# Designs tried in a protein design chat: VHH binders against Phosphopantothenate--cysteine ligase 2. Part 46

Target 1, 323 residues: Phosphopantothenate--cysteine ligase 2, of Oryza sativa subsp. japonica (Rice) (q0j7n5)
Amino acid sequence: MAADPTTGGGEAESFFRAAPPLRDQDRVAGDLADFVARHSGSGGGGRLAGVVCVTSGGTTVPLEQRCVRYIDNFSSGQRGAASTEYFLKAGYAVIFIYRRGSKQPYCRFLPEDSFLDLFELGEESDIQVPESHAAVVKTAIRNYRKAIDEGLLLKLPFTTIFEYLQLLQMVGTAMNCLGRQGMFYLAAAVSDFYVPWESMAKHKIESASGPLNMQLNQVPKMLFILRKQWAPSAFCVSFKLETDPDILLQKAEAALRKYGMNVVVANELANYKDVVVMVTSNGRTTVRRPSKEDDVEEQLIDLLVEMHSEHIMQLNQDVHKLT
Below, E stands for the ipSAE of ESMFold2; O stands for the ipSAE of OpenDDE; V2 stands for 0.75 times the mean of E and O plus 0.25 times the DockQ between their complexes.

## First folded at step 20 (VHH; framework vhh_lunsekimig_d3)

Design ee8 (from dd3 with S30T; at its last look DockQ between E and O 0.52; V2 from the best seeds 0.45)
Fold by OpenDDE, look of step 20:
Structure ee8 (fold): chain B 323 residues (1-323), chain A 119 residues (1-119)
Amino acid sequence: as target 1 above (323 residues)
Amino acid sequence: EVQLVESGGGVVQPGGSLRLSCAASGFTFTRYVLYWYRQAAGIERELIASIFREKTTKYVDSVKGRFTISRDNSENTMYLQMNSLRAEDTGLYYCVTPYWKEGKWEDVWGQGTLVTVSS
């Protein structure tokens, strides 16, 4: 039974209507509009290969409106951060939707436990970077500064599932004008279940009240809406993570069909840094990192950039047929 | 409420000049891209110029070198200086900004100002 595409739209609308408004929405909207406008029309002579929205990190589901407790869909943000770097390197402008506190582009080399370990005080109390890290830090600073100064990177933070989906809607809709030049790289770990805001406790749930019985609702499938309504011409990449390798590819293929993705990247939790499988309508491609020092994302992004280029070229052919 | 109000249109001879104004209200003027559109009789509306920040401007080829888009952030006003006007420049000129409201992007349009280039 083909899920009635009309029912999905209603659920999404209800979700957004009931969700708390995005903090600083006007600011975000303004920044986003400017970003997209700056990078729109660059097809004739511009250095840009396109605009890609990268989502990164995990979403939280608050249990209270004044949130003390939440359910976390954990993701370090490693995939999104690394991928953003490689997209920028490939000549894309990047809208980076990221979980607050998750890994950031050009900051992957930072120690997990102590940021201060990257610095030492010299004899004159000057802040120094140890020689062992100097080259990496310099490169990171250079690349980061370039991306920011040239207006190639827009960062949009989220924490909750509500914020994430609102941002995705805003970005999706904003990028629609880019048509096939737009890409979505959806590497965020998005919660499948949530507590509706209207039914959510306002204050901290007290333990003295007895056992907590809470029902979670299913999060509306926004990927379908992204593909059908927000940005129907964009090239869309999603990720499927499974702990069971036996069902991973099947699920990836199902997701590809169900949501109309161009690519579903399948990965296992146990080895997602080492190997991924790109699933498309044309087949499967396994991508492996060459060494432990390399990022699997480098090869992955190279392939995706190629595919996106083909996607863009198909439009040109269609336009010429219409003329 | 987001509002855009155009002014400065009129009748001018070929080779003449006009300056259009767009007064903006109801939104953070400095954070939004602004566009000039025009519509000639029997022709679809066309984008002719855009301004992102104080110095970031874009033009369509037909107006490049003749038209200048600018903005005064202190007055929340955008301008279009039109020089060397041609008969083909005749049309209704609109100020436009994309705006996010109630969960969707909407283009906000002014009422337009009429520019007539005739000998």
Scores: ipSAE 0.134, ipTM 0.572, lowest interface PAE 1.6, mean pLDDT 89
Fold by ESMFold2, look of step 20:
Structure ee8 (fold): chain B 323 residues (1-323), chain A 119 residues (1-119)
Amino acid sequence: as target 1 above (323 residues)
Amino acid sequence: EVQLVESGGGVVQPGGSLRLSCAASGFTFTRYVLYWYRQAAGIERELIASIFREKTTKYVDSVKGRFTISRDNSENTMYLQMNSLRAEDTGLYYCVTPYWKEGKWEDVWGQGTLVTVSS
């Protein structure tokens, strides 16, 4: 690997210095270094399609160091999990940074509260899968095992905003050596505010003291830092989710310009599984699933892969490439 | 704490063999990619072989078929078996691994072990 970029910006530097240490940091760093080296063009092998970092699920903001209470930015992780499956199908290696307990690639079919319904007791109490589910379960196991065994999927779990941003820093700086072949698909629901670790109550906050007053700091503008410092050549995709459709596209276009994103995917909360709008410097593209049996992510990923391929090849400014 | 220590270099006749060792400590060895580099006098260091956590390997063309990289995860040791040695293989050989420290990736290098192929 090349030398890592600095973590410039006083706000971001302060955040990381104050954050609690990342759990299993050495093991995570080893897994990540190996994964990136395997898929790079120097000192390893790169895949033709690319390497993507997918973020998925929502962060928590702990209110105590020995946390009992937290603020949760909820996301099921459906978008990230489904998109990971489609990126793998498209020939990408995927680093999946995910909220513990959120939807997982190849496991999206699992029942929420009826997990045991996937199983039955057979002869002599053998554990079996009922015939009605056998094909689906078999396919999921095969796809998952293939992705892991072929070294195409690396899963990195988080719960807190501290863990998420430390993982993103580690991955973002590691992927810098991939240049234009790297993609960031930032679908996680990331907290805007947090309680600094050193000012946080150590133990459970007691309710008997009356109303709770708390000062929250803004989370660093991580999209800007990723684009400016950690992986400036990478293809970056972010998401904008709103309940008000009248302002959604305007906010998506503003985010595109403000952070220098390659694509901002605009979503309405009411129908985000059915339709999204891709906002780029070239305009807008609406992506809609044909039916509720389909994933909107299928066509979305196809289009992103095409755009990323063009990004990788962006070395020649001949006029006919603009027409 | 992270350290890499090479050994096994020496003087050998053309066509001969050597086995280099790299003892590692201070990190979770089984998880990390490891490299061998070499440096001839007056030129830049050259990556010659890589070994990944599941023991998949890669080589530069100049050593393919002659050198074999391997790892013993139980002893935290990487090896380079060098066969059919040539004068052009003379140089200082380093083991290397990437490492995450204080918000940055940096490579950890051993001190090197000298290989001389003489007639």
Scores: ipSAE 0.729, ipTM 0.910, lowest interface PAE 0.9, mean pLDDT 87
ESMFold2 (binder alone), look of step 20: mean pLDDT 81; pTM 0.805

